# Ledger of designs, part 18: VHH binders against Phosphatidylinositide 4-phosphatase SAC2 (inpp5f)

Target 1, 352 residues: Phosphatidylinositide 4-phosphatase SAC2 (inpp5f), of Danio rerio (Zebrafish) (Brachydanio rerio) (a8e7c5r167to518)
Amino acid sequence: YKIFMDSDSFYYSLTYDLTNTVQRQGELGKSDQPLWKRVDDRFFWNKHMIKDLVDLQAPQVDFWVIPIIQGFVQVEELVVNYNESSDEERSSPETPLQEPTCVDDIHPRFTVALISRRSRHRAGMRYKRRGVDTDGHVANYVETEQLIHVHSHTLSFVQTRGSVPVFWSQAGYRYNPRPRIEKGERETMPYFASHFEKEVETYKKLVIINLVDQNGREKIIGDAYLKQVLLYNNPNLTYVSFDFHEHCRGMKFENVQTLTDAIYDIITDMRWAWVDQAGVICQQEGIFRVNCMDCLDRTNVVQAAIARVIMEQQLKKLGVMPPEQPLPLKCYRIYQVMWANNGDTISRQYAG
Below, E stands for the ipSAE of ESMFold2; O stands for the ipSAE of OpenDDE; V2 stands for 0.75 times the mean of E and O plus 0.25 times the DockQ between their complexes.

## First folded at step 4 (VHH)

Design s9 (framework vhh_6fv0_2)
Fold by ESMFold2-Fast, scan of step 4:
Structure s9 (fold): chain B 352 residues (1-352), chain A 125 residues (1-125)
Amino acid sequence: as target 1 above (352 residues)
Amino acid sequence: QVQLQESGGGLVQPGGSLRLSCAASGFTFSSYWMYWVRQAPEKGLEWVSTINTGGGSTYYKDSVKGRFTVSRDNAKNTLYLQMNSLKPEDAAQYYCAKEITYVFSTGELYEFDYRGQGTQVTVSS
């Protein structure tokens, strides 16, 4: 499938529905309906064109409207080759050399794709009202899907991120301003519930990963979130708190391994979407909803770590990765670059 | 209907041992993480221990690490807490709970909702 970039942050395809995950496309079933009639409305950024074409009484509107998402798309083919050393990678790839002695046709290959879809709801500035609104939408909501492609197999794992779904604000005028809660728990509950009822309808089960610092200025938001989750008492919600220091930019995957080890059974039990030529093999049962208050890419690093655990499980199932050893370092470097690009792109979209 | 029933508490001398049990019903026990939390008189709820679905990953409050061991029997829908080298500071009402995984910062829980009535542990000479 061909995917086009309409600008630095907008993507479309003439043949593939970028608004739906692999699993949602399967749930919609086989259909002769035009692409734009099958799309997920949350991520359909040019939806207004349908109204304009209908208002003009255009008879073939389905040929004129191509769904556009805002977010991120990157696709990479990775080769599982343990003969590639870090020293060889230090050689400049911009100066082509003679063909290497490594035989590519004997090494396993897989495609990894990363698609982030920003919700068209609440796409306003982060400086303004944060959290949940009276329609149950949250600020900076993004769905991120990681795809693995090997021969006829397509595997997919989906996560979401968004603002803490309470009514809160933070002044844009001051450096490091103190956040405040705008509404009490009772007043907040209908809108908090509206948000999670929509999420449960779409994803069935949610594992909330709260990365808001429990020390200092962010504590008020984290406390409000946990209190609201407990009052809501929905059995489809699981709440996990992982404490980060706001100024800590030295978080490495080794540090995040404490979190992924702690939730390993939750990750494994959630499973992933798996489709081949014969149809659906597996479905993802639930979703991680990861949040932080301010931009330090904590959310991106945590989602990347979870997605890496899933990718390794998927590659082992497909026989692409040995069960007893990690992928070659070159594979992890490319993977980290993909996730870093994802985080950078989302951060720029958030900072408008 | 989720139901949790704790047992095994009692009076023990400092340095003694107790084994707590929690019988679970009304849900698929093997599909959920389980917790031990405690509350001493005049204090808030404290997280004590966590165990994952398969029992392979366990987590402990720093002050009980090395002395307490959490385990589970999914065939019996039962959660256990083996408590060794008990200290007066361990005296509390002990509760088991499902589904809220609070892991990493302090191990303290605020206004945590749980389903059991608890079992009392008293440590005194």
Scores: ipSAE 0.000, ipTM 0.114, lowest interface PAE 17.9, mean pLDDT 74

## First folded at step 5 (VHH; from c18 with L103F; framework vhh_3k1k_2)

Design c18f (at its last look DockQ between E and O 0.63; V2 from the best seeds 0.00; counts 0 for: pae E 6.1 > 2, unsure alone 64.6 < 65)
Fold by OpenDDE, look of step 5:
Structure c18f (fold): chain B 352 residues (1-352), chain A 124 residues (1-124)
Amino acid sequence: as target 1 above (352 residues)
Amino acid sequence: QVQLVESGGALVQPGGSLRLSCAASGFTFSRYSMRWYRQAPGKEREWVAGISSAGDYTSYEDSVKGRFTISRDDARNTVYLQMNSLKPEDTAVYYCAAGRYWFTELEPSEFDYWGQGTQVTVSS
């Protein structure tokens, strides 16, 4: 598939639906419907722009309407080689991707893609837009899909991020202002429920990973979130709190492993989407919804960590990686760069 | 050319306040996490504070927690260190460092860019 980038934020494909996950595409099945009629509406950013064209009801419009997403797309081809010394990796990203040589039996190759889709709903900049609205939409909602492709196999793992779904604000641009709750618990309940009802409908089960500080200025938002979860009392919601600042003191992001280890069984049970030429092999049975205050840096680190666990499991299952070895360092570095780029891009889109 | 230029270092009395600035140029500042280090005479360089690229995460050394505040202004390509309640033990050359995001298990042994440092002296 060919992916095109318009500016730093908008992506489209002539041959691939960037608005839907591999799993959703499988569920939709083969359709003769035009692409724009099969899109996930949440991520269809040019919907309003094409309204006039669609209203023409001309068959030719179907060919010209290409759904556009806002978010991030990066695709890399990786080679599994455990013998390559770490020193050669400083090759500048400008090193021309060696032509995909045929899958050498000696060194397995796989393609990894990262796709982030920003919701067109409640779009706005941080400090100006936080929390949930009366339609159940949250600020900075992003669906991120990690794809692995090996031969005829396509594997997918999907996560989401989004602002804490209560009414809250944080005034100020330069300093970390104190967050404020804007509405009471009872008043917030219907909108909180509305948000998660839609989420559960879409993803079946949600594991909330709340990275908001359990102490200090952020605590009020974390407490409000937990309270709403308890009041809502939905069995399809699991709530996990992880104080990122406490565990990763000194910018020790490796300590996120404490979280991934703690939720390892949840990760394993969630599974992933897997499709081949014969059809669907397995489905992802839920999603992680990760948040901090801004859903930017901390969230990106945690999502990357969870996705890494899944990727390693996937590659082992495919026989691309041996069972007892970690991802090769070179692969891991590329992986980290991809997620870093993802984080940076999402940050620019939300922070302005 | 990539440059980090620290400023604001001075002689202050115990209990005083100082604000350090680090002006960055030659790279996309907003994509980098920023850190402050300090090196006292005869001691090893030690980490003082850090801020993530988007400013969503900050962290401090225990000895400076509650007294120092790290912040950034991406529009000005500058990172700051507000130092309050200064102590003689805070006397050191303070360095600014810039690094990309690093995730689990792999942390850069070296930051991408370093400043030349600014002298902070706390003395009666």
Scores: ipSAE 0.656, ipTM 0.853, lowest interface PAE 1.0, mean pLDDT 90
Fold by ESMFold2, look of step 5:
Structure c18f (fold): chain B 352 residues (1-352), chain A 124 residues (1-124)
Amino acid sequence: as target 1 above (352 residues)
Amino acid sequence: QVQLVESGGALVQPGGSLRLSCAASGFTFSRYSMRWYRQAPGKEREWVAGISSAGDYTSYEDSVKGRFTISRDDARNTVYLQMNSLKPEDTAVYYCAAGRYWFTELEPSEFDYWGQGTQVTVSS
């Protein structure tokens, strides 16, 4: 498929539904319907701009309506080569290579892609870009899909991020304002429940990863979240907290491995979507919903770490990586840059 | 072409305040996490404070927590360290560092870019 980019923030394709995960596309089945009739409404960014056209429901208009997402797309082709440094020593830049296809043909290749889809809800809310609203929508809600493509196999792993779904703010009259809860627990519960009812319907099971600091100024927000989760008492929600500030002191973000090690079985049991020419092989069983205060850098680091665990399992299952070996350093560096670009793009969209 | 230039180091009395600046050029500043390190005479460099690329996460070494504040101004490609309640133990050369690889081990030897340092001296 072909993906078109405008201003590095908006993406569309004439032939591929960027609003739906691989898994949701499998659930919809094959169809000759135009893309806009199959979209995930949450991510149909330009819906309100072309409402009159979509309301016509006419076949000739259908092909002029092109769904646009706000978010991020990056695609990279990677080569699994553990001997890249030794290959450099063997080959001289000035010496012609003999039969170079033999070396290139023996190294497995795969495509990795990130697609982040920002919810169109809460657009135009200039004064509050935190928490939940009265429709159960949260600020800074983004679905991020990590895709692996090898030969005829397409593998997909999906995560979400979004603001803590209570009513809270942090804008104030001081240089360093404290977060504030705007509504009490009882007032909040219907809207908290509305948010998670929609999430459970879509994803079936959720594992909440709450990254807010458990001490200090952020504590009031984290406490409010946990209280609502406990009051809601839904068996499809699992709550995990990780004090990011304490564990990742000094910007040592590799210490997120403490979290991924602790929840390794939960990650493995989540699985992923896997499709090939024969159809759907397996599906992702739920979703991680990750947050910090603004769902930006801390959230991005943790999501990348979780997605890396899954990617290595996927590549080993496909025989692209040897068992018990980490990803080659060059591949991992490209992976890190992809996720860093994702975080930068999400941050600019939220700040603007 | 890439440069990190620290400034604002001075001699101050104990209990005083000082603001360090680190001006960046030659790279996209908003994509980098920024950190301050310091090195006292005869000691190895130690981490002082850090700020994420989006600015939504800051972290501090225990001995400076509550006294130092890191901030960034992406429009001016500058990171700051506001140092209050200075102690003689804070005497050091202060370095800023930038890292793009926020998912990897970021020991001092693995940062993408380093400044040349600015001297801070706290003495009666």
Scores: ipSAE 0.122, ipTM 0.598, lowest interface PAE 6.1, mean pLDDT 80
ESMFold2 (binder alone), look of step 5: mean pLDDT 81; pTM 0.823

## First folded at step 7 (VHH; framework vhh_3k1k_2)

Design a1 (from c18f with W102T; at its last look DockQ between E and O 0.62; V2 from the best seeds 0.00; counts 0 for: pae E 6.7 > 2)
Fold by OpenDDE, look of step 7:
Structure a1 (fold): chain B 352 residues (1-352), chain A 124 residues (1-124)
Amino acid sequence: as target 1 above (352 residues)
Amino acid sequence: QVQLVESGGALVQPGGSLRLSCAASGFTFSRYSMRWYRQAPGKEREWVAGISSAGDYTSYEDSVKGRFTISRDDARNTVYLQMNSLKPEDTAVYYCAAGRYTFTELEPSEFDYWGQGTQVTVSS
């Protein structure tokens, strides 16, 4: 498939549906319907722009309308080589890693793609858009799909991020303003439920990873989130709290491993989407919904860490990586750069 | 040309406040995590505070936690350090540093860019 970029934030493809995951595409099956009629509506960014065209009900509309996502897309081809020196890790992410033309086809290769889809609902600047609305939509909702392609095999792992689904606000960023709850607990309940009913319908099971501080100014939002989860009392929701600031003090992001180790069984049980020429091999049975206050850097770090665990499992399952070996350093670096770019791009979009 | 320029350093009394600024130019500021370091006379350079590229994560050295606040303004390509309740032990040259790596702990030698520093003196 060929992916096109329009500016820094918009992506489209003439041949691939960027609005749907590999798993959703499999569920939809083969269709003669035009692409814009098969899209996930949440991520059809230009839907409002084509409304007048669609209303014409002209057959030509099917050829003119190309679904566009707002978000991030990056594709890289990686080579599994454990003999490469760690010195490549020091290369500036701004310098395109000119992969040495590996003349020797001796090392396994795989393609990795990262696709983030931003919801068209409640799109806006992060300081103006927080929490849930009366339609159950949350601020800065992003679905992120990590794809691995090896030969005829395509593997997918999907995560989501989104603002804490209560009514809250926070004005400014310079001096760490105190967040404020805008509505009471009982008043918030139906909207909280609305949000997660839709999420459960889409993803079956949700594991909430709340990175909001358990102490300090953010605590009020974390407490409100937990309270709503308890009130909602849905068996398809699991709630995990991880104090990112406490565990990763000094920007020690490697300490996120404490979280991934703690939830390792959950990660493993969730599985991933796997398709080949014969069809569907397995499905992802749930989804991680990760959030902090802004759902930006902290969230991105945790999502990347979880996705890395999955990637390693996938590559080992495929026989691309040997057992009990970590991702090669060069691969890891490229992987980190991809997720960093993802985070940066989403941040810019959310900031306006 | 890449440049980090610190400002705001001064002589203040114990209990006083200062706001340091670091103005960045010559690179895409919004894509970099920013950190403040300080070096006191006869001591090694030590990390003080850090802020992620998007600004939604901050971290502080234990000795300054609750007193110092790091923030950033990407529109102005500037990172700030608000220092309250200053103590004599806070006396040092304060340095601004920019780093692109997002998921790893960076050593001072791994940062891409450094400022020249600004002197902060806390004395009665």
Scores: ipSAE 0.538, ipTM 0.806, lowest interface PAE 1.4, mean pLDDT 90
Fold by ESMFold2, look of step 7:
Order: C-alpha cells, then structure tokens, then sequence
Structure a1 (fold): chain B 352 residues (1-352), chain A 124 residues (1-124)
C-alpha cells in the first residue's frame, strides 16, 4: 500500500488550530497552551509521525510540534455588487448618477472560507474503504466548516460526511458492482451504536441525510442504515432520506432545493456559531451528517446546498445581503467553484 | 485548445450495440462531470446520460435506462457510452459535454465545453 501526498492535500498553521471548528475553539476558551495540546484528535494527521517527540512531554518540544490536517482549505473575498451587468444600468438611462471614483468601495464585502478535515482514523489503510470498522470509525469521514467573516464577526457552519456505518463492501463486475452486507444486523448493532455514541457526544444532535437510491442496487445499503437507526432508537438522531437519483434525475441538481425546502425549518433551527469581539454570540445546535454510497459527489452537492441556505441567512442577518434577493451571479459562481474544489480534493484523497 | 472529440458513431441494425468515445484534452478531465446529448433530425438536442467527476453517480434519460451505460477512464481522459439494444429512435448525432458542479447543470448554456458530435444511425 502507498501513501500519496501533494501540497493541495495537507494544511497547517503556526498560530491557528485547523483541527477545531470556530465553535470548538470557543468552547475551549482562551489558552496559551501549544496548538497540539488543543487539537481535535480525529484530525491530527501527523500525530504518529511525531509521537516520540510529543511523548517526551517537554515544554520546548511543544512549540515545535505543528498540527497538520489532511483535507481542503480555500478562502475567497467576495463583493456584493448587483450592478456589474450593463443591462440593468441601461434600464434607467434618463437618470445618470454622479458616481464617485471608487464606486466598488461602497459595496458590502465578506470573506468565505471552506475548511475540510479528514479523520485520521481509517485513512491510508486500504484503497476505497467502506462502512464502519470494529472501533466504530467510518470510511471517508470528513468534517467541513464553512466560515463567513465580516469586520469583527466570524460565523461558522459545520457538516460531516461519512460512510454508512454498517459492515459492507462493493465489489463485482467492472461495470456494475453490487453492494454486499458483510455482517448481520444483530452483529452490527454494537458497532453502529459505538459510532453514533461518539457522534452524539461530540455534536449533541444529528440530522442524518441519507442520499442512497431507495430502489435498485443501493437499496440494500439504505435499508440496512434505516434498520440500524431504528434499532438504536436515540432521540438525538433525526433520519431524513432523499433519493438523489430519483429527484436529481438527468443531473438536475437544482432539484436539491426540494430537499432544502422540505427541511428548511430544521436547517434554520440548527443555527450556526457566531463569535465577535464580545465573545460567543450563539452556537450551532447539532450537525447534518450527509452520505451517499462513497460520500463524494452527491454528498458534496447536498452539503453545498445546505450551506448556501445557511450562508444566505447569515449574510442577511449581518446586513451584507438584502432580503428577498439571491446572491449576485459572480458570488454564486465563486461559491460553486469553492465547493467543487472541495469535492475534487476529498475524492482524490479517498480514491487516489 | 480545449477539445472534446466524439468517435465510434456508425450505422447499425436494430438490436445491435455500439460504443461511443469522447476524448478530452486541454483541461483537467478528472475535475469535470461528463454528459452525453443527442439530436435527431428536426428535433432539439436532448440529454441522454451523465456521470459525475468522481464517477460515483450516473444518471440516464428514461428511454435509454437499462440499455445505455456511461463510464469514464480518467487515465485516458475519455468518457464512454455503451449503447445496447439499439432502436431506430436512437438515431441521432451524439455530443459529449463537460461541466463543473452547478445546481443548473442541465441547461446547455451552463456547460463549459462541447464536442462536435458523432452520427449514430439505426435502420431496419
């Protein structure tokens, strides 16, 4: 087995803990401890490489240990400007305006960032890993944080993705592999529970968005997931299914709006983390956990759609975006490219 | 500089099979979702099949579902359309198209690149 690395996959900061969300940073409070003592262990990629150094527990070593994540980071500065189209300016030629020399300086601006953190558990063990293991870890587990920054305000919305936490594989003929369940429902129960007990401890409430097809070859995996959710019977889990293939037939990804409309109140009640100079203003009340079979393209499209709903609510609350108006086309195209880059990077890391 | 070249179009008998290829150059193929469209004489261009950039999602127009299979080979920068059980109504010029993620990927004006087309004729 070989491990592949490129500069587009690994990220670090000398001063910022990339392993933790804005919300977890706020929960930890102010600290002058070294970064590696504050990390989220799930995403501390280089832990094993420097284990002998961290095991010394000497103060000088603490300042040389820099946590690295495997994942994705992209930051964009955006301008809310509806007047970039010449067609709208032509609609009122009789009322020319006295425009200042720096008209673009009066348009609202905001920063958008995406940070995806891949779990170090089950990374690099096998090519195209699937399902849960006996430690309760799932394949292709990624935490994605979408950040908005305006003046002194930092807003954050977090989602996770991860393989269906049952024991399954997908191997067969080259054109049409069939998924297989590898362990029975009763044997799977404690490992499914182990996975979600860790998830509930971390995020408190989860809304599962299961995107597998409800008919055909994927049905066996979706049925196994639902059955385990019902057997686990935890009030902190909400289960939502959306047959991505049926609703988005023909690659009509705009039909994901059917899902976000249906769960709009759940999205709104989830809220987001908000921090400014005065401290923590509010926190995200749970998390969406989204999956398809491999947690790649379908998952990425749905996560982008949910995060867009939240971003528009955040921008309207901050007065950056007017009510009842979509984002300018330029902003939306940049947003789509950011999420496309996120999906490409996650896919490359998972499949090679 | 960017180029999508379809090939494999031919005259076939009803019930026959054909494999179309679309070779890509001038862009990073693995980052694009790929589509096949077709246009019969006197008709508008219609969507046939699509495959996501990671290859983990495929979708088909209802009339070809179960007969056509889309696949991709990122090492060769090529997308394929395997067409089985061909019918006279499948006669058309077949085009491939490439696009990034969008909520409106189905609109022809939103695809980044298009090929020149390859003729498929199914005659009795």
Amino acid sequence: as target 1 above (352 residues)
Amino acid sequence: QVQLVESGGALVQPGGSLRLSCAASGFTFSRYSMRWYRQAPGKEREWVAGISSAGDYTSYEDSVKGRFTISRDDARNTVYLQMNSLKPEDTAVYYCAAGRYTFTELEPSEFDYWGQGTQVTVSS
Scores: ipSAE 0.105, ipTM 0.594, lowest interface PAE 6.7, mean pLDDT 80
ESMFold2 (binder alone), look of step 7: mean pLDDT 81; pTM 0.831

Design a2 (from c18f with Y101E; at its last look DockQ between E and O 0.55; V2 from the best seeds 0.00; counts 0 for: pae E 6.3 > 2)
Fold by ESMFold2, look of step 7:
Structure a2 (fold): chain B 352 residues (1-352), chain A 124 residues (1-124)
Amino acid sequence: as target 1 above (352 residues)
Amino acid sequence: QVQLVESGGALVQPGGSLRLSCAASGFTFSRYSMRWYRQAPGKEREWVAGISSAGDYTSYEDSVKGRFTISRDDARNTVYLQMNSLKPEDTAVYYCAAGREWFTELEPSEFDYWGQGTQVTVSS
């Protein structure tokens, strides 16, 4: 499968449906249908551009229609080599690490990919356009899939991010405004429920990771979220709050490990999608939904940390990575750059 | 050519205010978290404040919290440190630094880019 980018924002593949996770691809099964008939509608960005062609019902036109996503795609081939150090070959997050000049074919290799799919609903929302709308869609909704491929095995782990699904704003992003709740608790309830009913239908179980500060200006938003979660009272939702300010003071984002340690069993029990030539081996049992106020930098750091825990479990299970050893430093630097590029791209799309 | 250039350092009286600026060039400013450090004579360089690449997260060392404010202007590739209620203990050379988010999991000495510093003196 081949992936093409139109710009920094839009991606397509001639033979692979970028709108669907590995797991959703497997649930759809094999088919002769054209790609666009099997898409996840949330992420089908060129839907309106092809509307007239779709309305013609012409069979040959169907095979020329290629689904396009807005988001991020990066694919890297990594080598598990503990004899090499990335500190001599330090790189910035703006550029992925270069492959060594001497390829070592005796070390295990795997492919890692990140695919972020931005919802076409509420696309391009400015700072003041936040929260949920009357259709149950949230601002800055992105599904991020982390893929591992080695030999005939394809492994996938998926997370979502999205604005706190209440009606709120933060007027004048050039000033230091306080966020405001735009609708009352009872008035918000059906729209909150509408959003999560769709999410539960799609992902079955959700673990909410709320990074909004529990003190100060953000408190009103975090309190509103918790109140709605309690009112909704759905056993398929788990609510986790992480005081990012308290734990990550001094820009010590490695302290996100406090969170991943605390929820380690939840992460492990969620598992991942695993497919090989024999079929589906296992599937992901739910999804993490992570938010801060804008679902940008804090969200990206936390998602990368959760996905790293899963990636290490996946690589150890496949025998690509030795038990009880960390990722080789060079692999970890490339991983960090991939997630940094993901965050940068989502941020640019959010800002417009 | 990558440059971080601090400015705005001066001699001020206790209780006074200063606004430091750090102009960046030679890299994509919007992709970098920005931080201020300071180093008093005979002391180790200490972190003062930081702001994330999207600007949605700020953090401060306890001794300056409530007195200092970090901000960024991505259109002008500049980070600022507004320093209010200055004390003699704030006397130091102030440095700006830029790093991608992945540097936050490494020691501060491994940041991508550093400025040369600007002197702030608060006379008692």
Scores: ipSAE 0.135, ipTM 0.618, lowest interface PAE 6.3, mean pLDDT 80
Fold by OpenDDE, look of step 7:
Structure a2 (fold): chain B 352 residues (1-352), chain A 124 residues (1-124)
Amino acid sequence: as target 1 above (352 residues)
Amino acid sequence: QVQLVESGGALVQPGGSLRLSCAASGFTFSRYSMRWYRQAPGKEREWVAGISSAGDYTSYEDSVKGRFTISRDDARNTVYLQMNSLKPEDTAVYYCAAGREWFTELEPSEFDYWGQGTQVTVSS
């Protein structure tokens, strides 16, 4: 499939539905309907722009309308090679530029794609839009799908991020202003429920990973979130709190492993979408909803960490990676860059 | 040319406040995490504070937690360190550093870019 990029934020494809996950596409099945009629409405960014065209009820509209997502797309081909010394050692001037020995066809290869799609609902600047609205939409909702393709196999793992689904605000750009709760607990309940009812309908089960600080200025938002979860009392909703600042002090993002280790069974039980030529092999049985205050850097780090665990499991299952081996360093670096780019792009979009 | 220029260092009394600035040029500032380090006389350079590329994550050394605040302005390519309730032990040359956020940069040598430093002296 060909993916087209218009600027740094908008993506479309003439041959692939960027609004739907591999799993959702499988559920929809083969359809003769035009692409714009099959899209996930949440991520159809240019829907409002085509309203006039659709109202014309002209058959030609089906050919003119191309669904566009706002978000991020990157595709990389990776080679599993454990013998490749880090490129840093090759820069010693004295080693003759050995012609990049054609990576001998002997090493397994796989394609990885990262697709983030922003909700068209309440998209805006991170400081201006927070929390949930009366329609159950949260500010800056993003669905992120990690795809692995090997031969005829396509594997997918989906995560979401979004603002804490209570009514709250945070004023100011320069200093970490104190967040403020805008509505009481009782007033918030029906809207909180509305949000998660839709989420459960879409993803079956949700595991909330709340990265909001358990102490300090952010605590009020974390407490409000937990309270609503307890009040809502849905068995399809699991709540996990992880104090990112406490565990990752000093920019030690590797300490996120503490979280992934703690929830390892949950990760494993969630599974992933897997399709081949014969059809659906397995489905993702739930979703991680990760959030912090802005749902940017901290969230991106945690999502990347969870997705890495899944990716390694997937590659091992496929026989692309040997058991009990980590991802090769070169692969890991590329992987990290992809997620970093994802984070950066989403951050820019949040900033306006 | 890549450049980090620190400013705002001064002599202050204990309990005083200072705001340090680090102006960045020559690279895509918004893609880099920013950190402050300090080096006191006869001591090793130590990490003080860090801020992620998007500014969503901040971290502090225990000794400065609650007193110092790191922030960034991407429009101005500048990172700041607000220092309140300064103590004599905060006396040091303060350095700004830029690094890739997603790589474990545990050692100062792993940072891509460093400033020349600004002197902060806290004395009665």
Scores: ipSAE 0.254, ipTM 0.667, lowest interface PAE 2.2, mean pLDDT 89
ESMFold2 (binder alone), look of step 7: mean pLDDT 81; pTM 0.823

